# VH-VL binders against Prefoldin subunit 4 (PFD4), part 11

Target 1, 129 residues: Prefoldin subunit 4 (PFD4), of Arabidopsis thaliana (Mouse-ear cress) (q9m4b5)
Amino acid sequence: MQQQGSKSGSEMEVTWEDQQNINIFSRLNNRVHDLDDDIKSAKEKCENLEDAGNELILADEEMVRFQIGEVFAHVPRDDVETKIEEMKEATCKSLEKLEQEKESIVTQMAALKKVLYAKFKDSINLEED

## First folded at step 19 (VH-VL; from w1 with heavy chain S103A)

Design y5
Fold by ESMFold2, last read:
Structure y5 (fold): chain C 129 residues (1-129), chain A 120 residues (1-120), chain B 106 residues (1-106)
Amino acid sequence: as target 1 above (129 residues)
Amino acid sequence: QVQLVQSGAEVKKPGSSVKVSCKASGGKFSWYVMHWVRQAPGQGLEWMGYIIPMWGRAKYNEKFKGRVTITADESTSTAYMELSSLRSEDTAVYYCARESGDAYGAFDYWGQGTLVTVSS
Amino acid sequence: EIVLTQSPATLSLSPGERATLSCRASSSVNYMHWYQQKPGQAPRPLIYDASNRATGIPARFSGSGSGTDFTLTISSLEPEDFAVYYCQQYSKWPPTFGQGTKVEIK
């Protein structure tokens, strides 16, 4: 969040409710940035899993060396393929939930902007450059 | 020191089930594939199946598919093998064996064995 | 599945003699492992990947071979070496064992 320090026209009274709305907006803005980071990480995980699946298909070996924790297991290729698909599905579901939460928060922030700008006009800046 | 300790000997009636436990210590239980191998009196080693504890996924020798269930409990670092519809030919020593963590497919640690006797 | 055939079924030898145990696979395998089993005991890892001694295994045990033909050699038998020896593969699913070679005192 950016907040301009210039308030030469600060004649308006700031109520307890106004302060709570500003605080809520700030928390939501921080959450959006955290969500953006989480979304980026989930997308990268999905891409890495897709690449791993493609490399597995190209290798054509029946048994695969697959890392579990910090050691390597000797695992049938079919089981590794199934596990990679399960991980991709779980990541996709997680990504969907993150995107939905972000959409909800952005909507709430837009509503708060309307309220705060309507009361404080040019005395407050809720925008990011 | 990695150690696999199995449950005690069992005497079972034909048609019943047995569940053998294998508690692991001294390692990261969830990281290693756990295999089960049996040996009938005076006979060789017969692979039964395995579980990947971190994935909760088991696979079985076709001979035993349908009668064997292999599970793991990560909270107690314990693997289990359950064999149902017991017959006299199921009398054997049952071993758990840990797959090595180097992807060679060797079994680097073995439990002490559990004798299961199915009486006629 | 890959069938492992061990020969001979029984080796009758005296302490100090050389034991040579054979394991033949029905098709080529990348890795062959060997275990020793004494009466009333679990199998003990001896050799992994054809020729590498497991930790704590005496130098008199050695392994060799590739493809379909593998050999375990005990250069000079000691009293504690009289046991049954098994080869094992997991180059293809499922893991399989040979039927064993019993090394016994003559």
Scores: ipSAE 0.526, ipTM 0.813, lowest interface PAE 1.6, mean pLDDT 89
Fold by OpenDDE, fold request of step 21:
Structure y5 (fold): chain C 129 residues (1-129), chain A 120 residues (1-120), chain B 106 residues (1-106)
Amino acid sequence: as target 1 above (129 residues)
Amino acid sequence: QVQLVQSGAEVKKPGSSVKVSCKASGGKFSWYVMHWVRQAPGQGLEWMGYIIPMWGRAKYNEKFKGRVTITADESTSTAYMELSSLRSEDTAVYYCARESGDAYGAFDYWGQGTLVTVSS
Amino acid sequence: EIVLTQSPATLSLSPGERATLSCRASSSVNYMHWYQQKPGQAPRPLIYDASNRATGIPARFSGSGSGTDFTLTISSLEPEDFAVYYCQQYSKWPPTFGQGTKVEIK
């Protein structure tokens, strides 16, 4: 009669705090995805504005066709140049903020991962495939 | 339909200022450049300046030597033209005119005009 | 600035006659526009980009020209066509108008 030692796998009890940490991690992870999209869009916009600025510099015309909202206007080149620079600056600043936020969130996520993996080890997977 | 409605006639003394309003309806006010053009009695049309409402940027005819200020209120879809240091020669009908989005540099809609009389 | 010179200053014609108005620019312009103004009224767009009629403008109105020389033609004058006509450019800063041509009844 071989007594099969019932390895009572100590079912690690998930505490309320653990659940909160998991929830926070999930929220942060979702936010990172949103930020990735926003960052991508902002980068693209920045690049487009840079290209537009360069094109405008190369143009030898006093008046430039420029889209304002959904309408094209005939605007003096200098006004358009100024506007493009302003837009570029604003976009770049926005991009910087988004990147900073992402970095902060990633740092927070890393901390949460440490805590959660320390407790749950291989029973939890917080990695994105 | 796009409509530009201007404020009523003004009588001013020399040295004073006048502010004329132009309220736009029937379109996206912020997207269109608003110009101001004046016409002295029996004379031709003279361009004064413009504003790009969305940008809050205005540019002026140098002939007015800084006496003209053009502003826009996007919330009310209203453009304003203020002319300071008024002279008798400033007696004219003042028009707001919207720049066309389709024809480059053309004015497709006009206000009814505002008569400003400068008299002592 | 671009100076626009219109000719003649006054054109006296009878209904049914052809009217030809000239606008000459001091330098080449890419776009020329025409406006009609009746007494006591604001200018009304007539022709865009030298040759395109504005909305609601009758076919008797036509525009032509390029560079420095532009023409507005009214093939057959109607009573309502007696007005002042202005050419305008905004190809170069600042926008400018011609001095106008008055079309009056003979």
Scores: ipSAE 0.721, ipTM 0.888, lowest interface PAE 0.6, mean pLDDT 94
Fold by OpenDDE, last read:
Structure y5 (fold): chain C 129 residues (1-129), chain A 120 residues (1-120), chain B 106 residues (1-106)
Amino acid sequence: as target 1 above (129 residues)
Amino acid sequence: QVQLVQSGAEVKKPGSSVKVSCKASGGKFSWYVMHWVRQAPGQGLEWMGYIIPMWGRAKYNEKFKGRVTITADESTSTAYMELSSLRSEDTAVYYCARESGDAYGAFDYWGQGTLVTVSS
Amino acid sequence: EIVLTQSPATLSLSPGERATLSCRASSSVNYMHWYQQKPGQAPRPLIYDASNRATGIPARFSGSGSGTDFTLTISSLEPEDFAVYYCQQYSKWPPTFGQGTKVEIK
């Protein structure tokens, strides 16, 4: 958020409300960035789980060595398959929630942009480079 | 140092249930698969089932036909084995055994055993 | 399930002698383990994955084998080695134990 001080003489008085809107926008913008990171991470996890599932399908072993925390466990293939599916489901649900939150925030930001641009016009830049 | 401490000996009537506890100390309880193995008097070792505490998932030897239930409480680092519809043939020493967290999957630590006697 | 057959059922030997215990699987397995059990005690791990000694196990204990045939060897029996020995597989579901070999003093 860069305030480009346009030199045009009508110094629009920034009201308390204006400042609040700017602050809210800034907070929301930061949250969106955090969400982007979280979404990216969740997507990656989902992909990894999918890959793991695929590898497991291709494997012919009855028993699978699976990492739990920092140790290994010998687990029947069917149990691992079930666990991977559960993990996928949980990850996907989490991802959906993150995306919904982002969408909501983006909508709020858009509304704030309208209000702020209506008042400040070219004297404020709320666009991300 | 890892230790597994089991509950004391039990005497039960046929048709009743028994629940044996196994408290683990040392290490990350949640990460290690806990197995249950029993041994009838003068007999060999028989695998009963396991639980993966972190997953809350257990699997059993089909020979027990659904009579065995294995659970784990991560907050107390305790595994439980419940055997229902007890028979005289269920008289045995019951052991909890931790699966090694290495590539081998052996049972590296054992409880001291719990004698369960089923008698009329 | 995999059936593990141990032989002999009983091995009578004197201290200082070599003990050779066999474990045969009904099908090819990996991750064959050996346990020692003394009277009134819980089993303890002896050999992991056919040939790796567990922590604290003396060098006189060794394991070998692959596929269906596995061997536990005690090069020179000590008095404390007289016990029952079990093999166990965990490469196939479910895990199974052999019936045990009793090593007793002659």
Scores: ipSAE 0.728, ipTM 0.919, lowest interface PAE 0.5, mean pLDDT 94
Fold by OpenDDE, last read:
Structure y5 (fold): chain C 129 residues (1-129), chain A 120 residues (1-120), chain B 106 residues (1-106)
Amino acid sequence: as target 1 above (129 residues)
Amino acid sequence: QVQLVQSGAEVKKPGSSVKVSCKASGGKFSWYVMHWVRQAPGQGLEWMGYIIPMWGRAKYNEKFKGRVTITADESTSTAYMELSSLRSEDTAVYYCARESGDAYGAFDYWGQGTLVTVSS
Amino acid sequence: EIVLTQSPATLSLSPGERATLSCRASSSVNYMHWYQQKPGQAPRPLIYDASNRATGIPARFSGSGSGTDFTLTISSLEPEDFAVYYCQQYSKWPPTFGQGTKVEIK
């Protein structure tokens, strides 16, 4: 008479706290994706500004045609250079802030992962494909 | 249609300041460089300076030795020209003129002009 | 700065005649513009970049030139063409105007 030990699969009860952690993780994950897009855009802008600056340096003209919105302005080269530098600085600062935010969020997510995986093990998947 | 409307005529004493306004309509004010040009009675045109509203950056004719201040209010689409330490020789009609947004950079639209008379 | 010298100072002609106005720059310039100013009015654009007529400008107005020498031509003067004409450069800082040519009725 082999007593089939009923493996009572301890249905891991999801607590309110667990659900909150999962929700927070999801929100943070979404924010990271947004930040990735923003960071990409900021990097591209920075690169474009750098290229523009380089092109301007190579230009021998005193007056430069610079696009403002959908129109052109004739601006002295030195003023354009100054503006490009200001824009670069602002963009770089913005980029730095975005990257810092992302790093902070990633750190928080890692902590949440540890907690959630410790409890749910293979029953939860928090990894990005 | 683009229009530039300037403030009315001014009579000022020597040493005082005058501020002339130029309200733009019919376009994106922020995108276009606004120039100021004056004309003394019976004389030619003299460039004074410009402002790039979107940048908040102005540049001036050095002949005025820092007496000119050009500003812009994007919310009201209005450019301003202030001339300080007025002299009799500053008596002139003052024009705002919009720089064309094309490849040429000509002044395509002009205000009606503001007469500033400096008299003791 | 670039000095623009216009000649003649005054041009006296009759309606129907051809007017030729000169503008000489102290140095080579691009983007030479012409303006017309009538008494009591603001200047209006006439020619862009030496040879391009501004919007609404009649075909009798034409511009030519390059480098330091530029010309405005009115092929046949109309009564409304009697005015002062200014050349202007914006290739070099600062922008500058010529002293003007007055086209008057003979």
Scores: ipSAE 0.730, ipTM 0.920, lowest interface PAE 0.5, mean pLDDT 94
Fold by ESMFold2, last read:
Structure y5 (fold): chain C 129 residues (1-129), chain A 120 residues (1-120), chain B 106 residues (1-106)
Amino acid sequence: as target 1 above (129 residues)
Amino acid sequence: QVQLVQSGAEVKKPGSSVKVSCKASGGKFSWYVMHWVRQAPGQGLEWMGYIIPMWGRAKYNEKFKGRVTITADESTSTAYMELSSLRSEDTAVYYCARESGDAYGAFDYWGQGTLVTVSS
Amino acid sequence: EIVLTQSPATLSLSPGERATLSCRASSSVNYMHWYQQKPGQAPRPLIYDASNRATGIPARFSGSGSGTDFTLTISSLEPEDFAVYYCQQYSKWPPTFGQGTKVEIK
């Protein structure tokens, strides 16, 4: 589904600048897809951390066994809750940065689309399916 | 084999501090909670606190009220216990003890103990 | 904080006799652990989780109990069993130890 759609106007001159804009758009589009993967991964991690925190709330026990590396430790519930919250905050911060980068790149792509469509009209397709 | 080797005996003046080390070998140091336990002459065992090395998180027996600090260095597989504002009552053998990953809150390996004598 | 009370304080018995050591918790705990400590040495793990012998512990040592009452039994005392025995819990924070039972063998 990811492609730099171009119908190329062999009937119109394609300048070196036009080729550079097409290349830039393609690189940005690939970066957006990489960011989408990273964002999905970060959201999934946040959901898993939320689920772990909710399991602690449902349990009545003061002490929990929590996996550290490949070994279980016997840890106060409060300390596990604190650790989960710290991990959630770090993930949220990372997610915020990823989303901000995506917004910036989408804005750059929109500007390039305007320039390329103004010159090439229906000879080029820069849209995603 | 898992082994905990502690630093040597210390003689300290009242009001000073002592820092005891506990070097772990034969296991994954950062995966295990490390506890500190002391024993005054002729007395029983008294839990002081622990550290979770992978988290860099320590927790203490409130009896010691801020006088104890437990740290860990993952790169050297070494835990440390520092006790400040020493008093005569702090004369004891200090042990590091590793929390078992297989049992529910037991200590499966112990260091050889470090005698700290507080004397003027 | 869970207080562990061990009894008796001292147990004097002859080789071959059965020793019964008691550990009573001030409130219910899920698991009890036992350690043997000989003079000048660090504690040695003996029993985990109320009844499971630690690696290398002879079958004459057994643990039992639940709730607030736990027992360590040595079925037939041998001379090397002279030591102080401690119970310990970490079912509730913080970990606590009993005050010990000294077993003397003549």
Scores: ipSAE 0.517, ipTM 0.807, lowest interface PAE 1.7, mean pLDDT 89

Design y5
Fold by OpenDDE, fold request of step 21:
Structure y5 (fold): chain C 129 residues (1-129), chain A 120 residues (1-120), chain B 106 residues (1-106)
Amino acid sequence: as target 1 above (129 residues)
Amino acid sequence: QVQLVQSGAEVKKPGSSVKVSCKASGGKFSWYVMHWVRQAPGQGLEWMGYIIPMWGRAKYNEKFKGRVTITADESTSTAYMELSSLRSEDTAVYYCARESGDAYGAFDYWGQGTLVTVSS
Amino acid sequence: EIVLTQSPATLSLSPGERATLSCRASSSVNYMHWYQQKPGQAPRPLIYDASNRATGIPARFSGSGSGTDFTLTISSLEPEDFAVYYCQQYSKWPPTFGQGTKVEIK
């Protein structure tokens, strides 16, 4: 009769603080996903602008047909080039900010993970599949 | 229907400045390049410069040696042309003209013109 | 700068006659536009891209040409056609106009 020692799994009482940490982690995690999408979009835009700039450089025309809003205009090449560069710069700066925010959030998440895993160990899974 | 309405006639002294307005209606002001063209009495048409309202970017005819400033207010759909250091030779009718979105480099709509008289 | 030279400076004709106006560019241009201007009025677009009539322009107006030589033709002049005509290019910087051709009643 092997006494199956009832491992009284000490149901670790989730404190209010624990719950807050979990909630914060969840919010941050969601934000990271949003940021990932935004970063991806920004990268794509940056790439597109770079390509557009390159194409413009290869174009031998003094006047370029360029879309402004929903209308096409004939604009001097140099003005279009400048505009593309400005757009690229703005997009890249935005991208940098997004990446910085993500990094900050990831750091915060890591700290929360440490705290939560220290308490809950294998009873909590904060890893994304 | 697109309409361009300009400000009224001006009489100025030499050395002074004039600012002419051009209010657009019936379209997306911000999307269209607005040009300024002047015509001295009995003379032909002379291009002065343009503004791309959405970009806030203007470019000018070098002949005016920096005396021309073209601006746009998107909120009021109004383009402005300011000419400084006025001379008698600047006496002319000044037109705003919208660049066509379909025809390559054509001006499809024109303001009624603003007479600027520079007289001592 | 592309210089546009229009000829003749003045064309004196009678109603019903054919008018032929020339615009020559100092260098090749991809597109040429024509405008009509009546006394005391702003220019109005007449022909786009060498040969396309603007909206509301009668069929008696036609344009042709390429490269450096462009022509505006009025097949049969109407009384309202007596005006000044300008050619314009914006294929090259800066935009430029011809000096104009005055079509007047003989």
Scores: ipSAE 0.725, ipTM 0.893, lowest interface PAE 0.6, mean pLDDT 94
Fold by ESMFold2, fold request of step 21:
Formats: C-alpha cells, structure tokens, sequence
Structure y5 (fold): chain C 129 residues (1-129), chain A 120 residues (1-120), chain B 106 residues (1-106)
C-alpha cells in the first residue's frame, strides 16, 4: 500500500486521527492475510480427516495401531473412527469461526476505505493487487 | 525411570465406592494408554479397562456392568479408577499398567498395587 | 473374547531343570506377552510380542509360538524363577490373561 498526499495548494493535511485510521487498516489487512493462511490449513485438515475416516470404513481390521503423541497405541477401530469424527467436527467449527472473523474484518476495512477515500480520494491507494 | 505409584490400601463396606490413583513419572503420561488390572486373593489377573489420556477416552470390560469409571488428570500425570457398588468379590489388589508404545498390546510398567478389602 | 488356557496349572521342578510353559488361545492371536509374578509383588514383564525379552530379563527366558500355541521356556531354573507366570494378549479386544502356571520348587 502507497500513500499519496498533497500539501501544497490544499487545506488538507494528514492528521493524527487520519494516521490512526491508516494504521488500523494496515493492521487489519495483515490479519486478513494471516487468516487466509489459517483458513487454508484448516480446510486441508478437514479434508485429510474425512479421507482418513473413509479409509477406516473400508478396512476390515478390528484393532488399529494408531499414533498418539510420538508413540503407538493398539486401539479398537470404533474408537479411532470416533476420534477422527470428533477431530473433524472441532476443525470444521474452528474453520467457521475463522471465516466469520475474516468477514467481520473485511467489513471493517470497507468502512475505513470509505472514510479514507472520502478525504484523500485518488491520493491514497488501499487496494491490493 | 518410568514409575507408577498407586494410592494406599482401602477397607470398604459393601455398596460403597473406591477410587484408586496411579501417578506416573519418568515418561510422557498423555502419550500412553493406561490400563487397570485386578487380582483377587489367590486368583489370576483380570483386565478392567483403560484410558487414553490424550483423548480423554476410556473403555471398559463389560463384566463390571458400568460400575467402573476410569479418568485421567494430565496436569498431575495421574490416572484414576473408581469402582462403585462394591461387593465382597471385589476384594482384590488393583494395579495400573502402562501399555507399551513399542509392543503390540503389552504392558511394560506396573504400579505396586492397591489392596481393596470389602467387608461388612 | 479370546480365552487363554495355560498348562500345566502347576509345574514342580528343581533348580537347574528346564521349564516349559504352554499358553493356548481360543482363536488365532498375532502376539503373546508373558509376565512373572512373585507373592506380594506386581507382575513383571518377561516377554513381549511372543519372543522379545523385556528389559533386564536374562537369556534363560525365551518365548516362541504363533497362531494359537505359545510357549515360555526357562532353560535352567534359578531359585528366583519360582513364581507364577501369566500369558496375555491384546491382538483382539479386550485384553485377556491366562489363568497362570505356578512354577514351584520340588
């Protein structure tokens, strides 16, 4: 993001409040990028867990050797299936919360864009490309 | 270095309950399945159930008909076994036993045992 | 539920003799484990996964077998070997133990 300002021939100067709004916008924009990374990771985890659950349904073994921490345990398949399902639900709920936070932040950024563009017009660029 | 230390002996009345503790040291408590096994005087070993501390999930021998509850506290590295509606045939030494991470269902460390005596 | 039948129930032998303990499973089992227990003590791991000695177990103890038939052998009995021995499986849920073989001095 580049800020373009004109001081000569204008009554308009960048105030402390304007700088705070620009700083808030920058902070929110960085958070959106972090959220995008987190959302991508959570989607991949949900998909991997769904695939693992489907593989277990097709298997015919009663006991599964399953990694817990850095060691293995001898676990009934039913318990592994239940655990995978619990992990899927938790991950998908976390994904929903991340997406809701992103939507809220994008709404706040849109409001700040309106205020900053109204004052600075084409002397500021808040768009990413 | 791995050590399992159990709570002391108990004398109980029929119909009451008992809760035995098993504190682990020298390992990663949450990584290992903890089993409970009992032994009546002069008798063999009887598996009661287990807990997977990291998952908070326990599973039980049907013989006990829901009278056994196994829990774990990861912050203190301690497993618990509670047996309710005690009967005289529940008189036994109760052991905790850690499932090996390297073997296929063996128990590699055992607690010293807790004698529970049920008498009227 | 897999029933483990140990035989004999009691084995009366002298120090220096060879002890052979049998454990038969009611259906096929991938792995068998063995424990030694002395009066007033917790079970001590001896053999895991049919043939591997647990930590600190002397070479006179050996395990063998597969499927439904498993054997614990003590090649030359020492005074400290007089105890009760249990086999155990967890190849199938739930874990089960044999009823034990008592090895006693003749």
Amino acid sequence: as target 1 above (129 residues)
Amino acid sequence: QVQLVQSGAEVKKPGSSVKVSCKASGGKFSWYVMHWVRQAPGQGLEWMGYIIPMWGRAKYNEKFKGRVTITADESTSTAYMELSSLRSEDTAVYYCARESGDAYGAFDYWGQGTLVTVSS
Amino acid sequence: EIVLTQSPATLSLSPGERATLSCRASSSVNYMHWYQQKPGQAPRPLIYDASNRATGIPARFSGSGSGTDFTLTISSLEPEDFAVYYCQQYSKWPPTFGQGTKVEIK
Scores: ipSAE 0.492, ipTM 0.789, lowest interface PAE 1.8, mean pLDDT 89
Fold by ESMFold2, look of step 20:
Structure y5 (fold): chain C 129 residues (1-129), chain A 120 residues (1-120), chain B 106 residues (1-106)
Amino acid sequence: as target 1 above (129 residues)
Amino acid sequence: QVQLVQSGAEVKKPGSSVKVSCKASGGKFSWYVMHWVRQAPGQGLEWMGYIIPMWGRAKYNEKFKGRVTITADESTSTAYMELSSLRSEDTAVYYCARESGDAYGAFDYWGQGTLVTVSS
Amino acid sequence: EIVLTQSPATLSLSPGERATLSCRASSSVNYMHWYQQKPGQAPRPLIYDASNRATGIPARFSGSGSGTDFTLTISSLEPEDFAVYYCQQYSKWPPTFGQGTKVEIK
């Protein structure tokens, strides 16, 4: 995803500042990919917790078999409902933080793209694919 | 294997409090619900409450809710039961009992019991 | 809360005899558990989920029943079996115990 310019392949030579910008872009791009994985995982967890909570609201049973670690506990349904809601709130907060970091990084990458493409045009490729 | 070891016998005056410890070894302490059960001399078993150590959540028999506090320390694998405002009828053996991990609600391991005697 | 009523309160029997202990729940119970307790000792798990023997429990102990009526059977009493037996449920909040059946030597 990063391109390295050469001294003879561009109308102007690659400066130290240009190399730093390319390196920063590469680091940010890697972080975006990590964040996308974390965001996907957090969204799946939030969806699963929402589904579990809805199933408990409709259930008739007073006691729930609930996994704690790698074993199961026999837990009153209202305690499980409270725990699921707490987990949803924590996951949503974590997701919001991940989304905020991603938006910040995407803004930085867009600014770097503008500068590097303006200087190097077709001799560099910063696009994801 | 799993073992539950409780603190030693205590003699208490009416109006005071007692705190009984239950140290677990084997398994994963935080994964299992820990129950407390007492038995007055010549009487049957009476459930007092439990704690879910991983959640830090306790629930109590309504008979004792205002007087019993159950806690856990995951770092030492130890559960505690504190009974306040002691009366002579609180004289009993106090047991910790681990809930089985299969969610049938059986108590698969028991501590040796702690005799608490309340007398003036 | 579910009340567990054990009967009889006392069984007076000789070694080699068959003991039949009853536990009746005030409403339907999915799982019934049994414990043995000797003087000065903690309860020992015997049977869980109505009919499954706990680890190390000899085959002379068996459990049966469903709904509201449960039975613990000791097919041929050994001297070490004279003790108090408790049933316990946690199918519904809160966990409860029966009052016990004492099995004593005649």
Scores: ipSAE 0.594, ipTM 0.834, lowest interface PAE 1.0, mean pLDDT 89
Fold by OpenDDE, last read:
Structure y5 (fold): chain C 129 residues (1-129), chain A 120 residues (1-120), chain B 106 residues (1-106)
Amino acid sequence: as target 1 above (129 residues)
Amino acid sequence: QVQLVQSGAEVKKPGSSVKVSCKASGGKFSWYVMHWVRQAPGQGLEWMGYIIPMWGRAKYNEKFKGRVTITADESTSTAYMELSSLRSEDTAVYYCARESGDAYGAFDYWGQGTLVTVSS
Amino acid sequence: EIVLTQSPATLSLSPGERATLSCRASSSVNYMHWYQQKPGQAPRPLIYDASNRATGIPARFSGSGSGTDFTLTISSLEPEDFAVYYCQQYSKWPPTFGQGTKVEIK
């Protein structure tokens, strides 16, 4: 009569704090995804502005056709160059801020992962597929 | 329909300043370059400068460098031209003129003009 | 700066006659515009890009030219056409106007 020892699977009780940590992690994870999109967009914009600036430098024209809002105007090249540079600077600064925010969030997520994995071990999966 | 309405006639003393306004209606003010052109009595047209309202950037005829300031208020769709250190030779009708979005470098709409008289 | 020279300075004609106005640029321009100005009024657009009539401009007005030489033609003068005409360029910095041609009634 081999007594099959009933492995009483200790049902780990999820506390209110645990649930809050999971919720926070989920929110942070969603924010990271949003930031990834924003960062991608900002990088693309920065690159486009850089390219536009380079093209303008190569153009030997004093006056450049440039779109302002939904209207085209003839604008002196130097004004356009200045505007592009300003836009580039602003975009790059914005990009830096987005990256910093992402880094901060990732750090927070890592801390939460440690806490949650310490408690739940293999019963929870916080990794992105 | 696009309309440009300018402020009324001004009489100024030499050395003083004048500020002329140009209010635009019937379009997106911010998207169009606004130019200022003056005309002395019995003379031709002289370009003074422009502003790109959306950019807040102005550029001037070198002849007026240091004396002319062009600004724009997007909230009121109004462009301004201020001329300082007035001289008798500055007596003229001053026009605001919108640069066309279709005909590049052309002025498609004009204000009615503002007479500025500089007299001692 | 591009200098625009208009000729003649004054053109005296009768109603029904053909008017030909010239505008010569000191260097080549891509676009030339024409304006009409009547006494006591602001200039109004007449011709865009050398040959395109502005909105509301009668068919008797036409423009031609390229490079440095441009022409405004009024095929048959009407009484309301007696005015000063200006050419203008903005192909090069800064924008400049011709000195004007006065079309007056003979």
Scores: ipSAE 0.719, ipTM 0.887, lowest interface PAE 0.6, mean pLDDT 94

